# VH-VL binders against q9nqz5r112to327: the designs that were tried, part 9

Target 1, 216 residues: q9nqz5r112to327
Amino acid sequence: FQSSGVQHHPPEPKAQTEGNEDSEGKEQRWEMVMDKKHFKLWRRPITGTHLYQYRVFGTYTDVTPRQFFNVQLDTEYRKKWDALVIKLEVIERDVVSGSEVLHWVTHFPYPMYSRDYVYVRRYSVDQENNMMVLVSRAVEHPSVPESPEFVRVRSYESQMVIRPHKSFDENGFDYLLTYSDNPQTVFPRYCVSWMVSSGMPDFLEKLHMATLKAKN

## First folded at step 5 (VH-VL; framework fv_pozelimab)

Design d14
Fold by ESMFold2-Fast, scan of step 5:
Structure d14 (fold): chain C 216 residues (1-216), chain A 120 residues (1-120), chain B 107 residues (1-107)
Amino acid sequence: as target 1 above (216 residues)
Amino acid sequence: QVQLQESGPGLVKPSETLSLTCTVSGGSISSYYWTWIRQPPGKGLEWIGYIYYSGSTYYNPSLKSRATISVDTSKNQFSLKLSSVTAADTAVYYCAREGYRSSWDYFDYWGQGTLVTVSS
Amino acid sequence: AIQMTQSPSSLSASVGDRVTITCRASQDIRNYLGWYQQKPGKAPKLLIYAASSLQSGVPSRFAGRGSGTDFTLTISSLQPEDFATYYCLQDYNYPYTFGQGTKVEIK
């Protein structure tokens, strides 16, 4: 049979009709920031703030949706491939829903202080709609109070949707990642610049390489 | 129902700044993207850039160093300034509204165009 | 920037003829392509968006096809009001770029 990676992916998001939860209720258009080999990156202003919501559309033809999905859920493996991770632990699991609360501590580039995140993640495999979904959002948890050692990120939301080209276990898929956070830096513009130009692209490229290594 | 109309000087001297205004009537400037497109005599169309009614802009890299688009929601107008003009900037300049459906963009309403000649 | 090339640059046709215009993108733009009609001395008018979606009010004799890098606009039975210059436009990536135009002239 023929090679995997036959193109069959959803329309690339350039202008979205989803509204912000800001008081104005006005839509903001996505502005393309990067056009890279495996992904495109857009941003749009969060009304009333100096911050941005980011969206990534990417395509891979050399790994399966299930491999890519599972690598993201593997906390121990992520500590090996993500050099910025200082700490990444599952604090709590909900037996019924499968939701997990994680504590994540990460390096930021000098001279910024390290940040920590406490977030709940949920994930699902939807065979009827042929997609995999991973969502995360910041929460407060009594077992992980704020520490003067790290800057706590209180505003964080991430959603990734993975759509196979063929099946969950054959090479080829598109993904759509939407994320926002407020890293509470003294120089927010510097942090935003780093995330856009280096942080996010580097993370996605390393995630891809980690997935390739894991499949062996 | 929505109408756009360009206005501004039809003659600009080399090295000066070209300044045009687009007036929107029959609809609100709010919640839409607005764009400038030009066409040199006898040639094709070139997209200049957009502005969202909130002030966010993007410019064609070929013109980014010289182009500025601004919006005045109180007057229902948006404007183009193009600095350091040369004879190559002689063109009919169109303003247009950028509509969209899902992820697709298109220009659904256009002004009639205004000819700007760069000459001494 | 993505380059858009149209073919032919001009053609002569008679009322009732089937006319086909081609547009090629320098890279895969999926279905992010529109077609515009421009009559002499007038602003362009949107005919088709998303490669094949007919704009409201545009006659059904206009049809767009294609995806990826190769696209066509077909006018199934040319009418007197269809003599114009036609432009394709990619809306896949900034900056938006137009083809150089195809002039449809009376024979």
Scores: ipSAE 0.007, ipTM 0.442, lowest interface PAE 13.3, mean pLDDT 82

Design d15
Fold by ESMFold2-Fast, scan of step 5:
Parts: structure tokens; C-alpha cells; sequence
Structure d15 (fold): chain C 216 residues (1-216), chain A 120 residues (1-120), chain B 107 residues (1-107)
């Protein structure tokens, strides 16, 4: 969202105010849980659950938007830099839309069983609005039925918007990541705390380092 | 090699504004974050706040109502003003460069520090 | 604000000794911890960042370990120039907060 020397002034998250009184639906207020120079993390309750939706606003000044975007789409490279990945493969690609269905199996903190995700991801480069978007959500796919070997995550959504400070091929951009995940009802609270305080920041840190390494 | 040097009055009267300047040499102020940290005699370190060359600032909540950090890129300097001082503000004031590696922040270059005494 | 507590407040050791200083955070800060050395009358100097990463130019006898809430700085063979006060710093959240310091005196 920033495009100059003021690139380190991120926009505040929307809707600190609940929805209007004429609407039953009120968006829950965002609560900041981490405030760092390179990224900020907020959460808000998911209505009817004990789970949270998370939002990350971050800035990189040493890699280009295109490099960062491409590293995220590179499934083979992710298996090299993300040590938690047990399996990650594209099971279907729609030629017309470019959408991909992936099967992702990942380690969870001991003593939890590994989780698997079947999700569709879509991405777009919007040159007119100077942004790149990556969206993922859980789906069902007949080629990947549930297995007793892994706990299937059925509720997963992720959206990342990348906005260059200058261009897609010059260093510097902001990103906004909104994420929610329901890893099942029997999920211990300490594992939820781990994902927020360690898991997400660690993933983003490793992603940044992977992008720097690929830049060479 | 980057060097930082604090300057300003060593004595400030209670209720007045403390004003310090940090001069950066050997590197451009138009990168990195620049910070002020203080240390009362015989006590530990307290982070005051930072500034980026664009004017973006962040302050320790304990000092936010009184602290203002500004930058002058043409002079390669940044400055701290702390209003309504009391004896509790007596400290050695350090300027420092706030470097980073990935998501980790650290203070990699420091000025020598300047003692400011608040006394009538 | 995140409170950082160091232990001990002071210690005395001989040249060649192994010295360990502990730092505890009031909440989980992962590995967002640095260690700084301050010699009498001097500005602090960065030794370690990211809990365990040694800053360039710092002697290899300094080592940091830990994650979460409990961290240690170890000096494997204390030298005369290591007389100093050591501070931990969390860079997990603003405001940045330092521990109260551990003074290392050489006997």
C-alpha cells in the first residue's frame, strides 16, 4: 500500500468498530498480539467457536514482490525450506483459471498427529492496481479421501495481498495476510498458542530467508 | 565505518525540555532505523523510541507523552526532545542504529553516550 | 510490556572459568532475544541476536541458547576483558525491554 520512503507506515486494520445496529452481523474487533518493525499480527474471534482469524501486515525491503510471490508458488522449493512439510503436491490444475488443488501434509507439535489439507489456491497479478493476490481455501477432492493416518483440516482459508513500493521487480513491498484454520475440536489450547506465538512468525521468517536465498 | 555522536546540554532544569542531537558519520541516515536509549546512573537500560528517515516514529509508552524524535537528512542527524523533565530523567543518553536481520532487531552501532543531569 | 529478569544480579569468577547468565521473559518471545555487553563507562555492545547468533567480530567463547521464556549466555573461558555488565533484550514486541543486568566481576 505504500510506494515511497513512507513505505514503513502500514495501514491500520479495518473495522475497529463493530457493524451497525441494523445488522445482526458484527465483525469482531481486531486485537494486536505482536507489534514488530517488520510485521504486525492481529487476531479476532471466529463467531460460534473458540478459534481465531489472524491477520499479518508485513514489509520487506530487500526482496522484490515477484521473487516473494514466485517462492510461495514453488511447491518443490517449499519442500526444501519448510521442514514441517511431509508431503506437498499439486493434484489438479485448471488450465482455464490457473487454479491448483494441492494436498499438503504437515507435522504438528508433539504430541499431536500430523494434519493434512486439501485446498485450492488461486493467484493473480493485477498490474492496473499494482498488486499480487494469493488465495487458498480447503476443499474436498475425490482423489484425496480422509485417512486415519492424518487429521484432515476441513476449515482453512488464507488470503495474501502483496503491494509493491515501486514495481513488481524492484525491492520493497507490503503484504497483508489473513488466515483462519480449524484443526479439529480436540485441539489442545497450548498448541493453538504455539501456532500464534511461534508457528506463524517462524513460517514467515523462513519464507523471507528462502526468498533471499533464491535471489542469488 | 558508521559512527554516532551525541551532543546537547549536560544540565537541564526541572520542568524544561531536554534536547539532544545525534550526528551520524560513515554512513547514510537514509537507511536503517535510528534510536534513543537511556541509562540512569547505576541502573539498567531503557529504550526511548526510534525514527526512520521518512519521519516514522515509535515510542516507549512510558515516554510517549513527552518524547519527540526528529530527523534531518540534510545534516545526517536525528534528535530527541523530552519535555517536562524531572530528576528521574537524569541519565546517560545513547543514540544507536537499529539494525536488523530478517525479523530480528538489534542495536549494532552506538554513540558514546552523553550524561544529562536534571537539577535546579 | 514484557518483563525481562536476569539471574544472578552479580557474580565473581576467575579468568578461565565458565560463566553462565540466565534471562527469563514474562511471556513467550520465541528466539527474539539479544545479549549486550557494557564495560564501565562505555556504551553497550551487541554480542548475540536471535538468541544464539553471534555478531560478527565477537569472540567465539560467547554463546547464547534458549527459546520461549528461558535463555542463557555462556562465556566458555572468561578473559580479563570480559569484566562487564551483561543485558538481555527482547525484540519480540514494542516496547523493547532490557533485563536489569548481570555484573560479572573477575576475582
Amino acid sequence: as target 1 above (216 residues)
Amino acid sequence: QVQLQESGPGLVKPSETLSLTCTVSGGSISSYYWTWIRQPPGKGLEWIGYIYYSGDTNYNPSLKSRATISVDTSKNQFSLKLSSVTAADTAVYYCAREGYRSYWDYFDYWGQGTLVTVSS
Amino acid sequence: AIQMTQSPSSLSASVGDRVTITCRASQDIRNYLGWYQQKPGKAPKLLIYAASSLQSGVPSRFAGRGSGTDFTLTISSLQPEDFATYYCLQDYNYPYTFGQGTKVEIK
Scores: ipSAE 0.115, ipTM 0.644, lowest interface PAE 5.0, mean pLDDT 84

Design d16
Fold by ESMFold2-Fast, scan of step 5:
Structure d16 (fold): chain C 216 residues (1-216), chain A 120 residues (1-120), chain B 107 residues (1-107)
Amino acid sequence: as target 1 above (216 residues)
Amino acid sequence: QVQLQESGPGLVKPSETLSLTCTVSGGSISSYYWTWIRQPPGKGLEWIGYIYYSGYTNYNPSLKSRATISVDTSKNQFSLKLSSVTAADTAVYYCAREGYRSSWDYFDYWGQGTLVTVSS
Amino acid sequence: AIQMTQSPSSLSASVGDRVTITCRASQDIRNYLGWYQQKPGKAPKLLIYAASSLQSGVPSRFAGRGSGTDFTLTISSLQPEDFATYYCLQDYNYPYTFGQGTKVEIK
């Protein structure tokens, strides 16, 4: 007798609201690009570019929040389940805050050159408000200067909020992921098409399967 | 083995509400998505919508204003109501289970279908 | 909504023939495509999901190929029980949409 007992209606991003028409610094409308049972994917244009900010709302009932969170923090495991990773390593760790600086090198589809990211990652587990948060953003680090081997991504940010349906150690949660970057491409539309149709959905699918495998 | 069976009137008058029930046996209605699909005589298939056992629904936009899907977990049943019917709603109505593997969705178990004719 | 177009609408074949039917999506759906078989008077039956993954219990003579916008279902050696109408379905985005069907008839 087990109830998954929670309404799975996602809080969808609002379309452009009243007052967004004074457009200096106002955000663009979200548009849905993929609607699946376990996740919904939206995008909106980044002003002055041909690039997009992405938002994912997902729900899983077969894995725990803690397993999902830990799979994302495990850099060695990510190299095993994420086939696009060329290199992923912790460059520096702040023992007190738990903040980590990572160097991430990833394949892009032929004919695009591989990209590399240097970013700081922070996380928090908020037991009082029953949520977990993971935030990343691009930084500069003297140990990882730019090289001609890869295209350095200088503008990258990601925020994920995980909210359990019950507890951190019981199956069932919602997550909200907001992601943007500027991978410095001469043909932005090709890269954008790949990200929407393949890159982001494939990543989310592999992340879910990796979490299921880790759970047993 | 999971088995689905549709039930409801085979004749509905124009402007009335079409009401069908699907009974699930041999498996739990809980933790799955359940769908309605229809097929006009001699034509192809049209997805109507789904319900998760918790009550969450999603509908084909072309039918959203008229369609309501509900679930009764105590009876292991889910139901379709389609309001303001016309002759264009004449079809075989199937209930089905939406299975999935990772992010891929598919219809792995189907009822036998029930013909609903809209006629005066 | 994503439009699914099948070709041919019908074909005639003999037992033992190789049969290929095609499905085209109006936009990139990656590998979010299934194939269903429907015999007269019966409900459809799942054959293939994820464009190329054979459902348990389905004979190995059925094979799916393709990604993006162009997909095929091949029956390598047609059997008497294979005379049916075949439908593709995209499960990439809601609403789910079916192709119009391909009827495989006996010669």
Scores: ipSAE 0.006, ipTM 0.537, lowest interface PAE 9.8, mean pLDDT 83

Design d18
Fold by ESMFold2-Fast, scan of step 5:
Structure d18 (fold): chain C 216 residues (1-216), chain A 120 residues (1-120), chain B 107 residues (1-107)
Amino acid sequence: as target 1 above (216 residues)
Amino acid sequence: QVQLQESGPGLVKPSETLSLTCTVSGGSISSYYWTWIRQPPGKGLEWIGYIYRSGSTNYNPSLKSRATISVDTSKNQFSLKLSSVTAADTAVYYCAREGYRSSWDYFDYWGQGTLVTVSS
Amino acid sequence: AIQMTQSPSSLSASVGDRVTITCRASQDIRNYLGWYQQKPGKAPKLLIYAASSLQSGVPSRFAGRGSGTDFTLTISSLQPEDFATYYCLQDYNYPYTFGQGTKVEIK
């Protein structure tokens, strides 16, 4: 991120630092996939795979940061607004850190198989830096072994930072979402294409509409 | 009710800069994105660009090198400057509000349009 | 840039007719399509957004359909005030692009 102007236009991905040729020379540049005023979507290849890391920068002016944040955390409400959810449940909580382990099973359009995720989610409201953060990462959990019914996604990371324009309880904020899946064996090329062109934009749009609906 | 009104010279010489201002009344300029759209006589519509209260802009790549949109929230106005004009820039210029619902964008209020003729 | 092509470029119709106007996108734009009406000497007016959502105050005789690359605007029972030029607009990606317009003229 550069200056505060970033709040009102998409942050350019940070320039790759000059350094060790063995490691840093393998890093890829971001490519713009979708350019809309409410959100911009970039991707970059994950070296050695046909998969991508994605970055979304979005702005909303008709919902509050807290409403948007809470809708994402509300597991029961997500099952109602996200028609692709087959199962979504919290299987474990860490009282000290507030981390939650979730099991999420989701439809993919025919002929793609349904996927399941076991991931740890951690969230925080940072009053001092005026931001809200939601981080998720795939984990293994003994209570949820792999099943023949679903394709397990074993490499998954998601990080969302929400920055208010004014306050957590006033309309207006920017968010930055970084997302990656690295399960090459479970995401055929046509599945990745669907996620970019339809899946991810649909999810973000449904999330926004769910947030508006939750206001009443 | 929200109203938009364009103003500026109706005649600009080739190679000069055209300058137009849109005045917004009945609503705050700080609440929405605002856009310029043009229409050459007898032809279709062309999106020029948008601006937000922060000064953030996006332009049609065909016009990006010549177009500048600015906003003055204290006057409830936003403006378009288009440099190095030619006869191809002769058009009715509209200002419009960019409304939205979720990720869908639409132009829900328009000014009446102002004809700018580029001629010596 | 995404190209929007309308058909027909013009049509003649009588009051009471059902009129259909088609818009094609050069790539999949999902439902990111709006329809606008423009009368001579006037600014365009929003009729439909999100391919099928009717703007408040617009008569129910206007209906939009379609997704992906093919879209249709239908006017059931054409009224005298409906003689105008109609434009589609994609709002999927910047730059936003309009179709070339379809002129609906009195027969």
Scores: ipSAE 0.012, ipTM 0.565, lowest interface PAE 8.0, mean pLDDT 84

Design d19
Fold by ESMFold2-Fast, scan of step 5:
Structure d19 (fold): chain C 216 residues (1-216), chain A 120 residues (1-120), chain B 107 residues (1-107)
Amino acid sequence: as target 1 above (216 residues)
Amino acid sequence: QVQLQESGPGLVKPSETLSLTCTVSGGSISSYYWTWIRQPPGKGLEWIGYIWYSGSTNYNPSLKSRATISVDTSKNQFSLKLSSVTAADTAVYYCAREGYRSSWDYFDYWGQGTLVTVSS
Amino acid sequence: AIQMTQSPSSLSASVGDRVTITCRASQDIRNYLGWYQQKPGKAPKLLIYAASSLQSGVPSRFAGRGSGTDFTLTISSLQPEDFATYYCLQDYNYPYTFGQGTKVEIK
């Protein structure tokens, strides 16, 4: 599935031994937009649009992989730390596969209409490869038809891989997040700029703070 | 209770490589970033670079071509090598721990500093 | 690189005075700003992180405020041990950059 999604982005810090495999010049290349101690943020254009796919590589040393993973799965807690959430509900849960279908409604900067997402989320803990994985993608669900109140995002994918430095229950891990969405209506360019400079960094910062607070 | 102590030569000749070591005591080197910062006499502070205890480094672009930071977790030490030095590299060199709280980074423990003079 | 500019470069004050030091970033750094105190011949000491959070053991007379590009360090009642040079530092992006320093001198 998503065992390795790192081969097509710019060179990583040398300790990770990632190569620069963007030598062809024909595919969209990753552009670094933020180089912060705890994470690096990259983007690349989505062909035919002014929108971007985003990639984040982050490292934390003050929380455990399990705490970080669990905070992301906790929809009730997310409504507390993420002020942009209007609605976040689990619609359906498949016990056998561990898949969940969620309905997520979120504020966008005025004057943009709020967006809603219907997506399936699957998560796994891989003890053999010492990693935790969270994958989401937009789906259709009969219980949540499109509403004129919100703009439905139909093209949405998110993939996160968490790799412990030691164990799932000891502080320290790296994560790799790849994210894209393409709402049916075109975003103004200023909204794209807002997501890069404020939206994504703010979300990542609040997620880390939420994890620390959950630790008590 | 965590203490850092720089050690290395006080005098280095132009074109040579400056080598400094920081010894950490009172706490483990593991699970932290460790940094070097310098201060030329009468001037302000300049961040040189960091190392994560497992070996990942990042350097100030102004020094990247000349600076190498390494770590030895078995000795609880980390080191700076700066090649091709000139008189402009004369400074007090500090080692420091990069503490953190959530996404905020800060230098919470510092060595006393060691003066390195580059002169022939 | 993000440029950090402090003002004033130096000031003279008396014990008991309220002292204000400012720091300006060349771009929005949100609240990723720390303040450090350096006495002659000594290493810098962390006072404040995250623009306004007081480090453990630092006297409450030190206070930081600000967000975005404009930041302030205030010493509400200057004590004899507070005569020092103060530096701001942005920890928003690498490379980390310091302001040029503000020297607080006895009047």
Scores: ipSAE 0.007, ipTM 0.532, lowest interface PAE 8.9, mean pLDDT 82

Design d21
Fold by ESMFold2-Fast, scan of step 5:
Structure d21 (fold): chain C 216 residues (1-216), chain A 120 residues (1-120), chain B 107 residues (1-107)
Amino acid sequence: as target 1 above (216 residues)
Amino acid sequence: QVQLQESGPGLVKPSETLSLTCTVSGGSISSYYWTWIRQPPGKGLEWIGWIYYSGSTNYNPSLKSRATISVDTSKNQFSLKLSSVTAADTAVYYCAREGYRSSWDYFDYWGQGTLVTVSS
Amino acid sequence: AIQMTQSPSSLSASVGDRVTITCRASQDIRNYLGWYQQKPGKAPKLLIYAASSLQSGVPSRFAGRGSGTDFTLTISSLQPEDFATYYCLQDYNYPYTFGQGTKVEIK
């Protein structure tokens, strides 16, 4: 018997040996750090640091792609479900492209200083390829200078691709999230451990619950 | 109300393939993960693997080389094949639905179980 | 794989007793733990998920506690229908692993 539907799952990150390493960067390989039914989490070292780039491949069957996508774009709602947010504000919008510049201030584990991010966010819905994309990266903005109150993260990138199992408005999808940052300061190894064991899983759990409770 | 029912032969000869089917009634097989779990007589539970209704699978590494789970959405069924069986594969085999809340996984509906004896 | 160890392996108790069963994980699994009840000749039944969340329809005399590596299931006032084997299950990482079971016998 042959399945009538083809699922468009992005492939798991490969153990890379070619095309994604520089001539000296043979140590840059993904390692799996968590393997759950709803998501797999990998990390790889950022050369010259004790920091990591993270990749998540996840699947949900009880929420729609559109609900999940919209919850991530809703800054007012995120302040309600994400207890680590100190401040999250859109400081500039480009009406034509829909790009937004945001200022995000977040708690880090005690006793670390809180971090702040200034980043540009762009999103797209590709109906022909049945996918939605959300990308963010750190930028500088004159209305948000660095403050001694927070540690500014100058190197931040995030990309999420969402692929429906059927349609944008039916339950079921896969997503691939790639995330990295470098706060340009001493970052204890216990905080790296916290990110893997608590920070990232907790964020994903709260995001899922927020999506289930959303009324949009 | 969701019900699961295992079916298949109760006796399989060593070296042959064990084949079981689980029929889901009272609800759709779509949008859920479905799992096989076994229990040798007098012993504990061992997770075999899961399948999503789309055909995606994940297996216990201890059984991955021998286990195949498949799904037939038109019949509301999913099946387990376990090749090269030995006496150690004698067990009650359960099918179950995997539910979840956020990232917590649990087995919320179970079939009654079917005993498969591997013997010549 | 994550190993789950239960204690005791068996116990005998009287109706009305408070019974406590423990489950220990070989590594930190946070609160990714469930408890299942299996009566003789029957399939297991979900009692608790997320270490402490009671499944709908399960009597309130069942309570789960714990986080990290140490977990307990308590039955506050044992009933005749509670004669069963109880299993913990970690759902933190694949493969899912069960404890070896604790058999509760009513005198």
Scores: ipSAE 0.007, ipTM 0.517, lowest interface PAE 9.2, mean pLDDT 82

Design d23
Fold by ESMFold2-Fast, scan of step 5:
Structure d23 (fold): chain C 216 residues (1-216), chain A 120 residues (1-120), chain B 107 residues (1-107)
Amino acid sequence: as target 1 above (216 residues)
Amino acid sequence: QVQLQESGPGLVKPSETLSLTCTVSGGSISSYYWTWIRQPPGKGLEWIGYIYYSGSTYYNPSLKSRATISVDTSKNQFSLKLSSVTAADTAVYYCAREGYRSFWDYFDYWGQGTLVTVSS
Amino acid sequence: AIQMTQSPSSLSASVGDRVTITCRASQDIRNYLGWYQQKPGKAPKLLIYKASSLQSGVPSRFAGRGSGTDFTLTISSLQPEDFATYYCLQDWNYPYTFGQGTKVEIK
């Protein structure tokens, strides 16, 4: 018995709502910051900081889950469609487990210095639950020590879950992306605002277009 | 070609519920967002809300407490109910399909519109 | 909600004239702007999406420009069938909001 019809818009991430069923006492409330037809964007404060954790729910009907997933894993292709990338390189790869360590250098809004990330990315295709998962987190790697040329981001986590409407190879899916980082202590509030209003939506828009072009 | 057609009473009494149906032909209602837009006589356009064929909805905050949009995929129809109407709700009501390219949304097919007058 | 303001509210022009109408957003909407044409007694018709992209079947005399908060629609050589009211629409955030309209009357 499989449920027919995939939910296009899942319920909003749980706010600390009235009803006394909020299970995670230390969880901060999610606040919707953008409500577009193709995606919804929420944020919540990271306790003790002026920074946020972000959550995006999106839906596409013109590309397949596998195409969208593969475009994100294609490091060389990302350098072509993502104009903010200065460097993106796989440092170490374990093909059997699907784990990769990457070094990513990206432009930040002027006058901020460029940031670099060293992170491990793990992905899985869960056929039993009909989902694809992509998880990343900051790590240290001896091949990529900190450089004064870039500001190293030490706190970075990203998780994306892709749920097909039908199959991995038919058009249509929902995705849920949860993202947080600390781009270091000199991160103005206007940059937080820029990322939410321009940076994040622009990235997602370019990712979708990149997937459509790769499809052809 | 996709065609949309509004139907429903052209006259509604104050305090009652306005009820309209949009029938989609020439294409499936599935996999698209469908919307209602209204235009008071001699005035501009106001977006009311959308429904996705799965039943997910969003309403303009100005109308959220009174508006309900529903969909019947078996009949290829979606409908608008607007409760507690007043003379300010007198308008031509359009149904439309939301088309898209990536994150850009637009209304690519429209019904002809139906005038609803709120009067005793 | 994002407020969209059009100027002028109305204009009269002769066939063959170049007509420009302006749309201003109360906040940065980047290129999430569409233009719609509404002829008397008819439903609106999509002309332009993504600020400058012509919808299929729309005559090339229509051109959209702009980004951020300031946008224009230009009709390079006005034709009799261009008598209409023109609306801009921001699709950046919900609720979607229209400008108040610009009525173009052909002399």
Scores: ipSAE 0.007, ipTM 0.499, lowest interface PAE 10.9, mean pLDDT 82

